VHH binders against Protein FAM237B (FAM237B). Designs and how they scored, part 1

Every score and structure here is a prediction.

Target 1, 88 residues: Protein FAM237B (FAM237B), of Homo sapiens (Human) (a0a1b0gvd1)
Amino acid sequence: DFEFQKGVLASISPGITKDIDLQCWKACSLTLIDLKELKIEHNVDAFWNFMLFLQKSQRPGHYNVFLNIAQDFWDMYVDCLLSRSHGM
Structure headers, positions and changes below count from the first letter of each chain, unless a header shows other numbers; antibody chains aren't numbered by Kabat.
ipSAE, averaged over its two directions, is called F for ESMFold2-Fast, E for ESMFold2 and O for OpenDDE. V2 adds 0.75 times the mean of E and O to 0.25 times the DockQ between the complexes of E and O.
Where letters were taken out, [cut] stands.
Atom coordinates printed by the task and the answers are left out, and those that the model quotes come from them; centres of patches stay.

## First folded at step 4 (VHH; framework vhh_8k46_1)

Design a1 (from k5 with S101P)
Fold by ESMFold2-Fast, scan of step 4:
Structure a1 (fold): chain B 88 residues (1-88), chain A 124 residues (1-124)
Amino acid sequence: as target 1 above (88 residues)
Amino acid sequence: AVQLQASGGGFVQPGGSLRLSCAASGFTFDDYAMGWFRQAPGKEREFVSAISWSGGSTYYADSVKGRFTISRDNSKNTVYLQMNSLRAEDTATYYCAADTPWEYLLSPSEYDYWGQGTQVTVSS
């Protein structure tokens, strides 16, 4: 699902950070990322820069890790949005 | 310029201990993960241990787990490797390396900056 992964990246770019639900982004738990240890907890711009680094890296495995993180982020983020909209 | 200087190597008998130090300069040490690698004669460089920017997370190769301890002192820009219960198989030149905070979690064997090594020889 390459087109889906491209769409996820566009949604978390610095240019559209104002449109992201910050509470849902913060609530996401990623199996391969310790956001606090990466110094990017609660910093969506830093998270975007990290994702760009992985995507553009030529080191073995980094692109595969990028794809896994992007998918995990999207799944958790959408689930959070659905949960938070229920009480409206 | 980025500089990483490893020290503390030497000769030790099997079962002995050594403490290696790596002094860092030329970059914001607190923003980088640090790692130790080793290379035995005629072999490829292999991962030994890594520590996150804060010291809150550590990783070890299975061959050294339980025997080696990595630590860091951000106030001194230094990373340490405490080596206990040394074996002949631990004989190698040991290198310290620095990487961005995210890279060490995903690929501990790949690092951005490398220092000069310190020789550890374990022999009777």
Scores: ipSAE 0.011, ipTM 0.184, lowest interface PAE 9.5, mean pLDDT 72

Design a10 (from k5 with W102F)
Fold by ESMFold2-Fast, scan of step 4:
Structure a10 (fold): chain B 88 residues (1-88), chain A 124 residues (1-124)
Amino acid sequence: as target 1 above (88 residues)
Amino acid sequence: AVQLQASGGGFVQPGGSLRLSCAASGFTFDDYAMGWFRQAPGKEREFVSAISWSGGSTYYADSVKGRFTISRDNSKNTVYLQMNSLRAEDTATYYCAADTSFEYLLSPSEYDYWGQGTQVTVSS
């Protein structure tokens, strides 16, 4: 559920639009699982459930890990959007 | 038997540098994320830095970001912490730890194996 997933990022990027590029969103989510070696199931829902866990955790440092991964996601997602607008 | 041996601590002036090493044995080093934690007198153990199984991902506490660099050499079963621009507030016993689960990487209580500490004292 992409509405849920957008909600997870609302604290770092309140300007996330209602219209998402589905292919970029999925590709970036799955790529970050591999790049961050998260050892979670390789699917979009597993990634965003893990992100929600980090965001809501009261353990010191978990929110910083959330911010780091969320920022990496946003950078990759924007790059994907730009590449698709140019047909590259 | 599992063993993590931290070394490289010592006495250093503010602004100085130290390189800590953690030599691992008794487990498949390449399968474990590695972390550095520190504990100052009278305080709880706090997260400093962590590195993933392959070395592809690194994480730092805000207080050390830009000054400390974590790295690992899987051929030597060793993780390193390069500490630059040291401050008096960095004075602590530094511990290395190994964890099989990224979910708990930043939580000291969740690490599988702990090493003996190495003392770092930053004073003029």
Scores: ipSAE 0.000, ipTM 0.166, lowest interface PAE 13.3, mean pLDDT 80

Design a11 (from k5 with W102Y)
Fold by ESMFold2-Fast, scan of step 4:
Structure a11 (fold): chain B 88 residues (1-88), chain A 124 residues (1-124)
Amino acid sequence: as target 1 above (88 residues)
Amino acid sequence: AVQLQASGGGFVQPGGSLRLSCAASGFTFDDYAMGWFRQAPGKEREFVSAISWSGGSTYYADSVKGRFTISRDNSKNTVYLQMNSLRAEDTATYYCAADTSYEYLLSPSEYDYWGQGTQVTVSS
């Protein structure tokens, strides 16, 4: 249902859904760099930066869409870490 | 047109300090990670430091950790490199760069826009 939620979000804020994958990959890449360099605090910063970006893009009344996108971001982020950290 | 102007370089003695500035224009500065790189004569351009778009994450080469500090002021479209406890091996031309890539921030090849360098010479 993520595609449906992205469609709803795009109708509210055109462009935000186009950046979700990019922001997720940036967060994942920063976290992998931080893990390689043992910088745990920066892992948290990378995640919070994306959450703040996503929160700032929400319009009043669309909180449920935000929560669903945030959960799907977490799933994508974790999947990215699991897939790419194994290759490190 | 995208422009990155590095400044603040000069001659200092070992143990001295310098602050480099990189003024950016022609792109949405707040949306880009910024990095500093350096190139000594006869050597490849190497990573020095990087800062995320928000300033929440910073990265440093092992050779400069504890001595250099990267920061940014998004209201001024400027990134800074504070260099303390300078050593002769820090002598190089320093470049600032902007990264639009989702790839790794630590490689020069991953940065999209490059500024003109500023020369730093550390010698007695």
Scores: ipSAE 0.000, ipTM 0.128, lowest interface PAE 14.5, mean pLDDT 67

Design a12 (from k5 with P108Y)
Fold by ESMFold2-Fast, scan of step 4:
Formats: C-alpha cells, sequence, structure tokens
Structure a12 (fold): chain B 88 residues (1-88), chain A 124 residues (1-124)
C-alpha cells in the first residue's frame, strides 16, 4: 500500500504524491534489501514495515539508520525516474 | 554484562601469519555486526575489517585487503581475523567491536561495544 509507504517517508519527503512509478518504487525497495543486508523478507511490504520500525524506534541509532536508508531510497528512486523519462 | 575478549596477538616476523579471536558474551551475538580496529603507537585508531550479522558480507580497509580475512562463528559467539603476509606497518593493538544499529553499513566508526585489545608486533 503506497499510502502507508508514503506515510513512512513523510518525515523526509512530505511532498510525495499518488503518481508513483511502480517499477522504480519496487525495484529500489528490493535493491536496498539486498544492498543493506536487511534481516527481513525479500519483498516491498517487508521493507516498508522495517522502515516504519526503524522510524518509530526509541533508539537513536535506529532512527539514524532510517534516515540513511530513506535518503538512499530517494536518491535511487529519483535516478530511476530520470532514467525512465527518456529511455525505453 | 557485555564482554568482548580479544586474543591471539603476539610477535611474528614479516611475512608471517596470526589469527585473532574475539569471544563475545552478554548480548545476542547473531544480531550484531562485528568489526576489527587497530591503533599503532602515536596514531589514531583505524578501521581494519567488518562482518555482517549473518557473515554474508565482509568489508576491508584497502591497506589489508587481500591479506586479512574476517569470519565469524555464531554458534561460538566468536569473530576471527586471519592475518597473512604481515608487515611491520601492521604492528598495533587490535580491538574488536560490536554494532546493533546497522550504521556500520554506512559508517564504520559507529560501534556500540568495544573489547579490550590484543597486541600484534611484526618485527625481524
Amino acid sequence: as target 1 above (88 residues)
Amino acid sequence: AVQLQASGGGFVQPGGSLRLSCAASGFTFDDYAMGWFRQAPGKEREFVSAISWSGGSTYYADSVKGRFTISRDNSKNTVYLQMNSLRAEDTATYYCAADTSWEYLLSYSEYDYWGQGTQVTVSS
């Protein structure tokens, strides 16, 4: 659910809209699971539930990890959008 | 109580090998990334190597890449550093560290727990 996933990122990117590129969103989520060796199931919902866990955690280290992964997600997502704007 | 007990240091000639061990207790070892750092006399502490909670990913400083191998045995709560082709510049006190926050994936300096060091001296 994109509304849920957008809510997780609201603290970083409050301007998120309903016009989400599904291929980029899913690909970036799954790539970050592999790249960061996250201890979760390899799927989009598991990734965003993990992100919510990190965001709501009372441990400062967890929130810092949340910020780092969320920033990496946005960088990858924007790059994916740009590559798809003029490519096949 | 959290404890990290480093051992295996000693004297070795250039080109020799040593295996360091770090035995962990007082925390859920399988949930922690483990790292090795070293500090030579008069120098700042530097990153040497790190291993993920599962052992699936390893990271090395350029100065030791190809010579050192980090590994872990989660059944024994122990992390190891196999040091081959040792050089005089590897002389240092070696420390092990543990991190729960995943910050080691992006910043190798953010470890939660530090162990006592073990001295490695490489000389002829």
Scores: ipSAE 0.000, ipTM 0.144, lowest interface PAE 11.4, mean pLDDT 76

Design a13 (from k5 with P108L S109D)
Fold by ESMFold2-Fast, scan of step 4:
Structure a13 (fold): chain B 88 residues (1-88), chain A 124 residues (1-124)
Amino acid sequence: as target 1 above (88 residues)
Amino acid sequence: AVQLQASGGGFVQPGGSLRLSCAASGFTFDDYAMGWFRQAPGKEREFVSAISWSGGSTYYADSVKGRFTISRDNSKNTVYLQMNSLRAEDTATYYCAADTSWEYLLSLDEYDYWGQGTQVTVSS
């Protein structure tokens, strides 16, 4: 769910999701759609599988591993969240 | 319309093996992640395994790690679940699902299911 996903993001980068709401989350999901359509396989798949793992285990992820695998995708996603959360 | 047809279930003794198949139609199969879920009588539906659109990444529930293998053949629009070393606790109806929710990529409950699934019964 959105609250669970928001909590996971906050655990990776404390403070980044402080003012993120559902509409901001939805807007940034469109960036993930574009990446899938472009078939940028490794980074998108790594991020999705990491989120699936965190949902199943309900544990904070190993963000060093996450960032190492999904750096390109993470940067685009973070930029989207920050641009939609004016004033963060 | 999206259609997902699961097959391959049956009766098997503990320690046996089964291979489930899920034939997909009505969408661009190789652009979507695929998953397997199961539901035993009186229990909620639980995650079993998932495979990325490319086949490059797989994930398994702890209860099936080392025993089950998910794979896909994009040329045949089919995802498979190879189940080895079956246990009585694996008895359930198995459903295949496509993550067709592009809007909520991280909302794993947005999978699309079709039909009644395929029944797996592990009993002596």
Scores: ipSAE 0.000, ipTM 0.128, lowest interface PAE 14.4, mean pLDDT 64

Design a14 (from k5 with S107Y)
Fold by ESMFold2-Fast, scan of step 4:
Structure a14 (fold): chain B 88 residues (1-88), chain A 124 residues (1-124)
Amino acid sequence: as target 1 above (88 residues)
Amino acid sequence: AVQLQASGGGFVQPGGSLRLSCAASGFTFDDYAMGWFRQAPGKEREFVSAISWSGGSTYYADSVKGRFTISRDNSKNTVYLQMNSLRAEDTATYYCAADTSWEYLLYPSEYDYWGQGTQVTVSS
């Protein structure tokens, strides 16, 4: 659910282009699976399904994990966009 | 069987500090994420903090963020919770928990923990 994903990112750090850079989106998703040591399948869909699970969970602490990972995703995604603009 | 022995609780004044320890046995500690949970009388058990198997990722409940620090020593099979700037609302029995799955890390009902935990009382 892409509208959910964009909504989360926009609420944390506005200023991104409205269109998604798919290379950066995929790269950051996969990197966060590794960085956060998530016990999920190593693919983009698994990452965002996990994020939906955390956000919709009523269990204590899940929203904190969700916010932490979402903030890290946003920071990495913006850095990726800037990095691509500095290419050779 | 998994055994988790929490210690370091006690009576402190508001603004004080305590360091909790959780000694683990009966499993391969380095393969498990570890968490701290607390329960005040008459309330549900709630998440406090979590740390990944390597110590590379940490998570905190909003109510303790900036005041508590979780850490682990895999050579000693121990996880720690440093609690600073303690408040009356932090009064609870504190439990440590182990989880093989990141998906279950924050579910108190799905963790193994030993005994009654360690009591923290913050009062003047």
Scores: ipSAE 0.012, ipTM 0.401, lowest interface PAE 7.8, mean pLDDT 78

Design a19 (from k5 with D99E T100G)
Fold by ESMFold2-Fast, scan of step 4:
Structure a19 (fold): chain B 88 residues (1-88), chain A 124 residues (1-124)
Amino acid sequence: as target 1 above (88 residues)
Amino acid sequence: AVQLQASGGGFVQPGGSLRLSCAASGFTFDDYAMGWFRQAPGKEREFVSAISWSGGSTYYADSVKGRFTISRDNSKNTVYLQMNSLRAEDTATYYCAAEGSWEYLLSPSEYDYWGQGTQVTVSS
């Protein structure tokens, strides 16, 4: 459920929802190896669907993978926003 | 205001089954993840199982996977733990807890609200 995923992401990073900066999203998704391997680095909807898949998994460790990907995305996204605010 | 009432514990022989219930009140149940934790005498409190606010995702400790099933009924503000194939090492006080931030879902010390426990004793 997207609302469930949005809740998890909001606890880590307020404002990380569908209303994201698309240039920074693209930069971040091109850097994440897991997204590249899944061929979803250019597709925000596919990213959310992948997160939903991890959340619905019954296998040990899938929830931690979801959290790690969400955290890595947010860290890169914030860094991108800060860089662009200075015209760099 | 917030209350979590765990029930359903008791004495059972190895291989038996029990169903635990946790009735919640005083908060918006549908916005919270629910977890089951246990603590045996002289041991730390450990994670057993958790369920997302919608019921769409469930998680289990390796020691109970395949034997225990967590479920919830949001219309009744209740979470359940079906315990099958019980073993002596499952003997513990079982606690239910509510967590509003999924970031800490698997962290026993981080849950927002805790109920009183219900004792489960597995002995021959």
Scores: ipSAE 0.000, ipTM 0.124, lowest interface PAE 13.7, mean pLDDT 69

Design a2 (from k5 with T100S S101P)
Fold by ESMFold2-Fast, scan of step 4:
Structure a2 (fold): chain B 88 residues (1-88), chain A 124 residues (1-124)
Amino acid sequence: as target 1 above (88 residues)
Amino acid sequence: AVQLQASGGGFVQPGGSLRLSCAASGFTFDDYAMGWFRQAPGKEREFVSAISWSGGSTYYADSVKGRFTISRDNSKNTVYLQMNSLRAEDTATYYCAADSPWEYLLSPSEYDYWGQGTQVTVSS
């Protein structure tokens, strides 16, 4: 599901910062150990720059393990948005 | 020079356990993701397991999930593979490899450094 993961990365853009729920973004980034180790989980711009770097570095025909991190992040982020939308 | 020294292979009966070790030198171990790959006679080299530079994230091939555990000790520059509930299908030469964290891949062809293999044979 490499093409699907590329689509997830393409949906993450610095140009849409105002459309991102910053509370959910921060909460979800804090659950990812690799982002905590890089010390970028609190820095939305650094996280997006990292995602863009992964997109640029991706090689055709290869499954990039960091694309799984992006997919896991997006799944958690959507779940957070749904929880907040229902007043949980 | 970069070196990865794999050890701990041997033969064991089905259902048994083995622990593989890979000692690294010549690079900044803490900056690299580590992976285990295996190659059975007549087959291509396949992914087994990987661990992030911090040890916080681990990944497993479906065929080994729940049976194998990857871990690392950054203070000793060593990565480990604990293999439980071994099957005849696990018989292979096992290789450890190092990958830049920015190119953390499940594909053997993208890993920067490779160790010599250690043979695992599972038979009755």
Scores: ipSAE 0.005, ipTM 0.164, lowest interface PAE 11.8, mean pLDDT 70

Design a20 (from k5 with T100Y Y104A)
Fold by ESMFold2-Fast, scan of step 4:
Structure a20 (fold): chain B 88 residues (1-88), chain A 124 residues (1-124)
Amino acid sequence: as target 1 above (88 residues)
Amino acid sequence: AVQLQASGGGFVQPGGSLRLSCAASGFTFDDYAMGWFRQAPGKEREFVSAISWSGGSTYYADSVKGRFTISRDNSKNTVYLQMNSLRAEDTATYYCAADYSWEALLSPSEYDYWGQGTQVTVSS
């Protein structure tokens, strides 16, 4: 559930849903060869477009070929955010 | 004019193999993701496989994973689908499609360009 995942981010920082951590976005996407090959840009608009795409892939009646990418990416991204938050 | 010409379909026994080809012209092939879709009689068009513009990433529907292999040759403007271990449920008309936006992969109606189909029939 992406709304649940957004809730986790908001619990870490109330502003996180507006201010994406681009270093974590870049670090996580660089380890996922599929995202590099899809010419994904590393900016705020690209992040939200990617999140909307992942949410669409989880909808009933659609092809779920990206569910594994969605789960792996989201787990890595959240872990990165948590590790970086410990320094503040 | 944009054209996608699919070929290689035919009749095979269960467990057999076929290789489909899709020759593209009229657009910058190297910049487009390519996909294979299929439609059986009385069913909606469904995703089969896709390959990124570079060939570095491939995607497969769960029903064909491990049996089908998608590949492309950018020097020939052609995408291929190698179909192994064919089953009766693979019987369908197969279509190739091109998309600049990877988001359209989840909705067949959103692909930029579509080819003519090639019929695959798997029966004993």
Scores: ipSAE 0.000, ipTM 0.150, lowest interface PAE 11.7, mean pLDDT 70

Design a22 (from k5 with A33T)
Fold by ESMFold2-Fast, scan of step 4:
Structure a22 (fold): chain B 88 residues (1-88), chain A 124 residues (1-124)
Amino acid sequence: as target 1 above (88 residues)
Amino acid sequence: AVQLQASGGGFVQPGGSLRLSCAASGFTFDDYTMGWFRQAPGKEREFVSAISWSGGSTYYADSVKGRFTISRDNSKNTVYLQMNSLRAEDTATYYCAADTSWEYLLSPSEYDYWGQGTQVTVSS
């Protein structure tokens, strides 16, 4: 759910306490799910379920995959917000 | 038989650069995620970097992000690790490894194949 997804984002970037732009959230999630190595469906729920799997996994290295994807997501999300806020 | 041959290690001053290579044989290289791991004396083996089978996705340990770059050449069955801005803490034996599954992509204990290491020493 989106409330849980907000919690995941906040764990990556402390200080996120405002409303999330859902259009940018979905666009970034769907873009990242295009990674061929993930072998998951191209939809926002599948992406965040995969992220939760990586974050909660007991297997060494999964958390590093989570961190790298989460950082890429955050960079894209901020860029999207800037584009939409300035009408670019 | 599967073989992974790591090379390119050596002695370098802090702030210097080295490029490691890992030549693979005995398996379908293009189907494997390739990873670099390192082990310093008296410490556990730790993840450094990984690259997907296609080269489209790369992953880095936080301690090396922005300084190290992983790449691969599937036509040469080789994976590389470009190491820039080297620090004394980067001193370790570096190992390359191959993995068949994205589900345990970066888990050192789950990698299918391991090579012999190459020693990197960063000292003044």
Scores: ipSAE 0.000, ipTM 0.126, lowest interface PAE 14.2, mean pLDDT 74

Design a23 (from k5 with A33Y)
Fold by ESMFold2-Fast, scan of step 4:
Structure a23 (fold): chain B 88 residues (1-88), chain A 124 residues (1-124)
Amino acid sequence: as target 1 above (88 residues)
Amino acid sequence: AVQLQASGGGFVQPGGSLRLSCAASGFTFDDYYMGWFRQAPGKEREFVSAISWSGGSTYYADSVKGRFTISRDNSKNTVYLQMNSLRAEDTATYYCAADTSWEYLLSPSEYDYWGQGTQVTVSS
């Protein structure tokens, strides 16, 4: 979904609407890339550049990889935030 | 200063094997994607293989998939390229390179650091 995709990208961009929760960011793991491989300071930049590359790529399958990662990230990140709120 | 020292090239017959090494210093090795590129006579520099920061993800050009294996040892700040079933078409100068971003993985011009070349010649 296009609207969902835009929301995910907005939530990933630092300084757009709210700060990234660094503990939940570090806790995320993805099917196609493990964010735990990255240091926290590089995780946001590396992930952002990777997502932009996939979205803009002309290579077959890259857009599908982008959609799968965006969905995977959203599910894990939101789950982490809810767990930390004690309102889970 | 940043240094990438490539080695292991040489002369080999078709069907043979070589292992290339790239020793890195001057940067935080485990924060960088490491890539191998090659430049054949009369051609532009092309992507061969890349490996993620931890070694958990590897990428290969279609022409080398199933024959070459990239690996890294972060404790030694070294990336390797195991080259099996070598063909005359693999003859090239091989370069190692470092990049902080997956976005530039296949683009030689966007890599942050480059090593010196090591020559691989496959001939009978």
Scores: ipSAE 0.000, ipTM 0.124, lowest interface PAE 13.8, mean pLDDT 70

Design a24 (from k5 with Y59F)
Fold by ESMFold2-Fast, scan of step 4:
Structure a24 (fold): chain B 88 residues (1-88), chain A 124 residues (1-124)
Amino acid sequence: as target 1 above (88 residues)
Amino acid sequence: AVQLQASGGGFVQPGGSLRLSCAASGFTFDDYAMGWFRQAPGKEREFVSAISWSGGSTFYADSVKGRFTISRDNSKNTVYLQMNSLRAEDTATYYCAADTSWEYLLSPSEYDYWGQGTQVTVSS
């Protein structure tokens, strides 16, 4: 469900409820994920589609590989957001 | 059932150190993020630190950054909080919490499971 992801973004940076920080997104996508290989474009839709894609990976082995990629990407993205926050 | 057991609290003088531990069971520990939160008397529960499932990313509240270090040992299903240069303002009950989703939460109201607290008192 997409509502909990919006909640996470709002908690990290009050007032950011719908838009992905494009500077952080671009940095993350160039470093951790080959979005072309996953056929995902970098924007808010790409992030939610990527998360949905990972939720569908239930196969042993493949699921864990995709969780590793998702976690690394998410951690890097959240770290970028936190480094720019003055409310934490 | 998910169980989280926090330990390692106690009395320490300003400038001292303590290491808190949180033993987890009842879920696939190495798939989920873990967090430490604290609550001082008369105050809301506040975020202290969080660590990703792999230990590759860590997050800290500004008030503890540079003094506290969060870590985890997935082989032991345990998360740790090393607390150095302790101050009187660090006096609180410390709680460990599990985010049983892929989300990385920094809000205490959104964590799924909470351990029993361990009391830390910094006083001369």
Scores: ipSAE 0.006, ipTM 0.133, lowest interface PAE 12.9, mean pLDDT 66

Design a25 (from k5 with A50T)
Fold by ESMFold2-Fast, scan of step 4:
Structure a25 (fold): chain B 88 residues (1-88), chain A 124 residues (1-124)
Amino acid sequence: as target 1 above (88 residues)
Amino acid sequence: AVQLQASGGGFVQPGGSLRLSCAASGFTFDDYAMGWFRQAPGKEREFVSTISWSGGSTYYADSVKGRFTISRDNSKNTVYLQMNSLRAEDTATYYCAADTSWEYLLSPSEYDYWGQGTQVTVSS
């Protein structure tokens, strides 16, 4: 669901949820985004700001690259959570 | 002069594979993100995949994720698209483009250097 994916991503903030695994969040952000190309220090805020930038840059009626990256992030984040629950 | 030369298209049956190449010259290739776009007859041009200047980040359209792989060789000024498990709906002219604006801005209209295109036809 487009609105569900946007809502889920938009609800994630280090300031409002204690259930976010910051280690997995940072690892997934660093895997999806090249630090040198963005010239930023990656953390939850940097990744979130990058995603907001992509959303604002997206053209109406075009393929939504923001949603594609959001889906990739969630897939990697869930895999990381599962890995850490197994102590790996 | 700035040149982008796409090649590697052809006729292939469903389930087959093709590797597309885009040879770039006339600009500093390793400073730009590169993308692949496609256009089927009677359809608008759509995003397929992009790769960052370093090759460290890649993004794919949902329709091709898991089947296509974008890569680049900065020593050869070439970007590649490996296309596996081809389907009839992949039939299109494939275009190579350079992103001279914001890195990761994945709109066809925002790319400044367009290749000449290479035709891919998937049919039995």
Scores: ipSAE 0.000, ipTM 0.124, lowest interface PAE 14.2, mean pLDDT 67

Design a26 (from k5 with A50V)
Fold by ESMFold2-Fast, scan of step 4:
Structure a26 (fold): chain B 88 residues (1-88), chain A 124 residues (1-124)
Amino acid sequence: as target 1 above (88 residues)
Amino acid sequence: AVQLQASGGGFVQPGGSLRLSCAASGFTFDDYAMGWFRQAPGKEREFVSVISWSGGSTYYADSVKGRFTISRDNSKNTVYLQMNSLRAEDTATYYCAADTSWEYLLSPSEYDYWGQGTQVTVSS
């Protein structure tokens, strides 16, 4: 679901703020809340797109946010990584 | 410059135990998740276990869950695999690898950091 994935990516895109890390942290919290409340297959895709965005970003702090989320949601991240390496 | 040296393999009877070690050098060990993989002759390399960069999270293949335990010591740049209740099907060369998640995204068919393997043979 492109619309759902775009919504998640839009929520994590930093707007005009003085603190980029604060915006990323808030976006992470919103995404994690959405994933916990959703009962659809697209929540794993949303998580993966968010992680890809953080890894591709050259903005300060985004990689640190990626590391923290990967640690907190390790099982989900590893499942995504393994399924994409063996299922494609 | 990057080196991963696996050790601790050997011959063991079914039901026995072994502890594997992987000594890492040439990179910032604390920044990478570390994994164990294995390969039997004529088969593809398969995933065994992974541990996060902090050691706070672990994940296991279903075939080894409950029998194997992965751990790490960041002060020694070493990852370990404790193998209990070994079975004949666990016979393989065991490899350690640094999980380069960013590298996988750039080239999913390639893993940059594979260690020299250590042979585990489980037989009666």
Scores: ipSAE 0.006, ipTM 0.130, lowest interface PAE 14.1, mean pLDDT 65

Design a27 (from k5 with S52T)
Fold by ESMFold2-Fast, scan of step 4:
Structure a27 (fold): chain B 88 residues (1-88), chain A 124 residues (1-124)
Amino acid sequence: as target 1 above (88 residues)
Amino acid sequence: AVQLQASGGGFVQPGGSLRLSCAASGFTFDDYAMGWFRQAPGKEREFVSAITWSGGSTYYADSVKGRFTISRDNSKNTVYLQMNSLRAEDTATYYCAADTSWEYLLSPSEYDYWGQGTQVTVSS
């Protein structure tokens, strides 16, 4: 669940802003997907809306490849944010 | 009127190659993801490959990954499917389709526009 994942992130690292971290976003977009092709605006709400759109489409599993790619991208982005916020 | 014209099919021996083309007209090609689908007699239409509107991302069915390559030329409003190492199981009518959705969910029912098919037969 993406809403649940958002809540978990906020509880783990309350210092993380809700706005997109552009350095982490750029790093992830170069290695996984071309975000310009997705036509999303670079803010947390826009990305959550995109993830919810993918989840709510309820299409047959093996044809929902884009959802897996989006999940992988989000995991990489969150990992980058956590690394930067803790400075460890 | 919207048109998608698929071409390049034919008869080949196993291990052979073919290049399919899909020429698009009647819509803003650069705003659409393009997909290739195929249907064999007595089977459901299945996903083969897809490419995003700029050509930056491509997707493949497991059965064709490493053998087929999708590409597009936005200056010519055309999408291509290069098919290498063809197998008898690749025998089907191949269809091209256009999708405005940023989901790119690869299901035939989700595409906005469909072309006519081009027949590919792989037999010894």
Scores: ipSAE 0.000, ipTM 0.139, lowest interface PAE 12.7, mean pLDDT 69

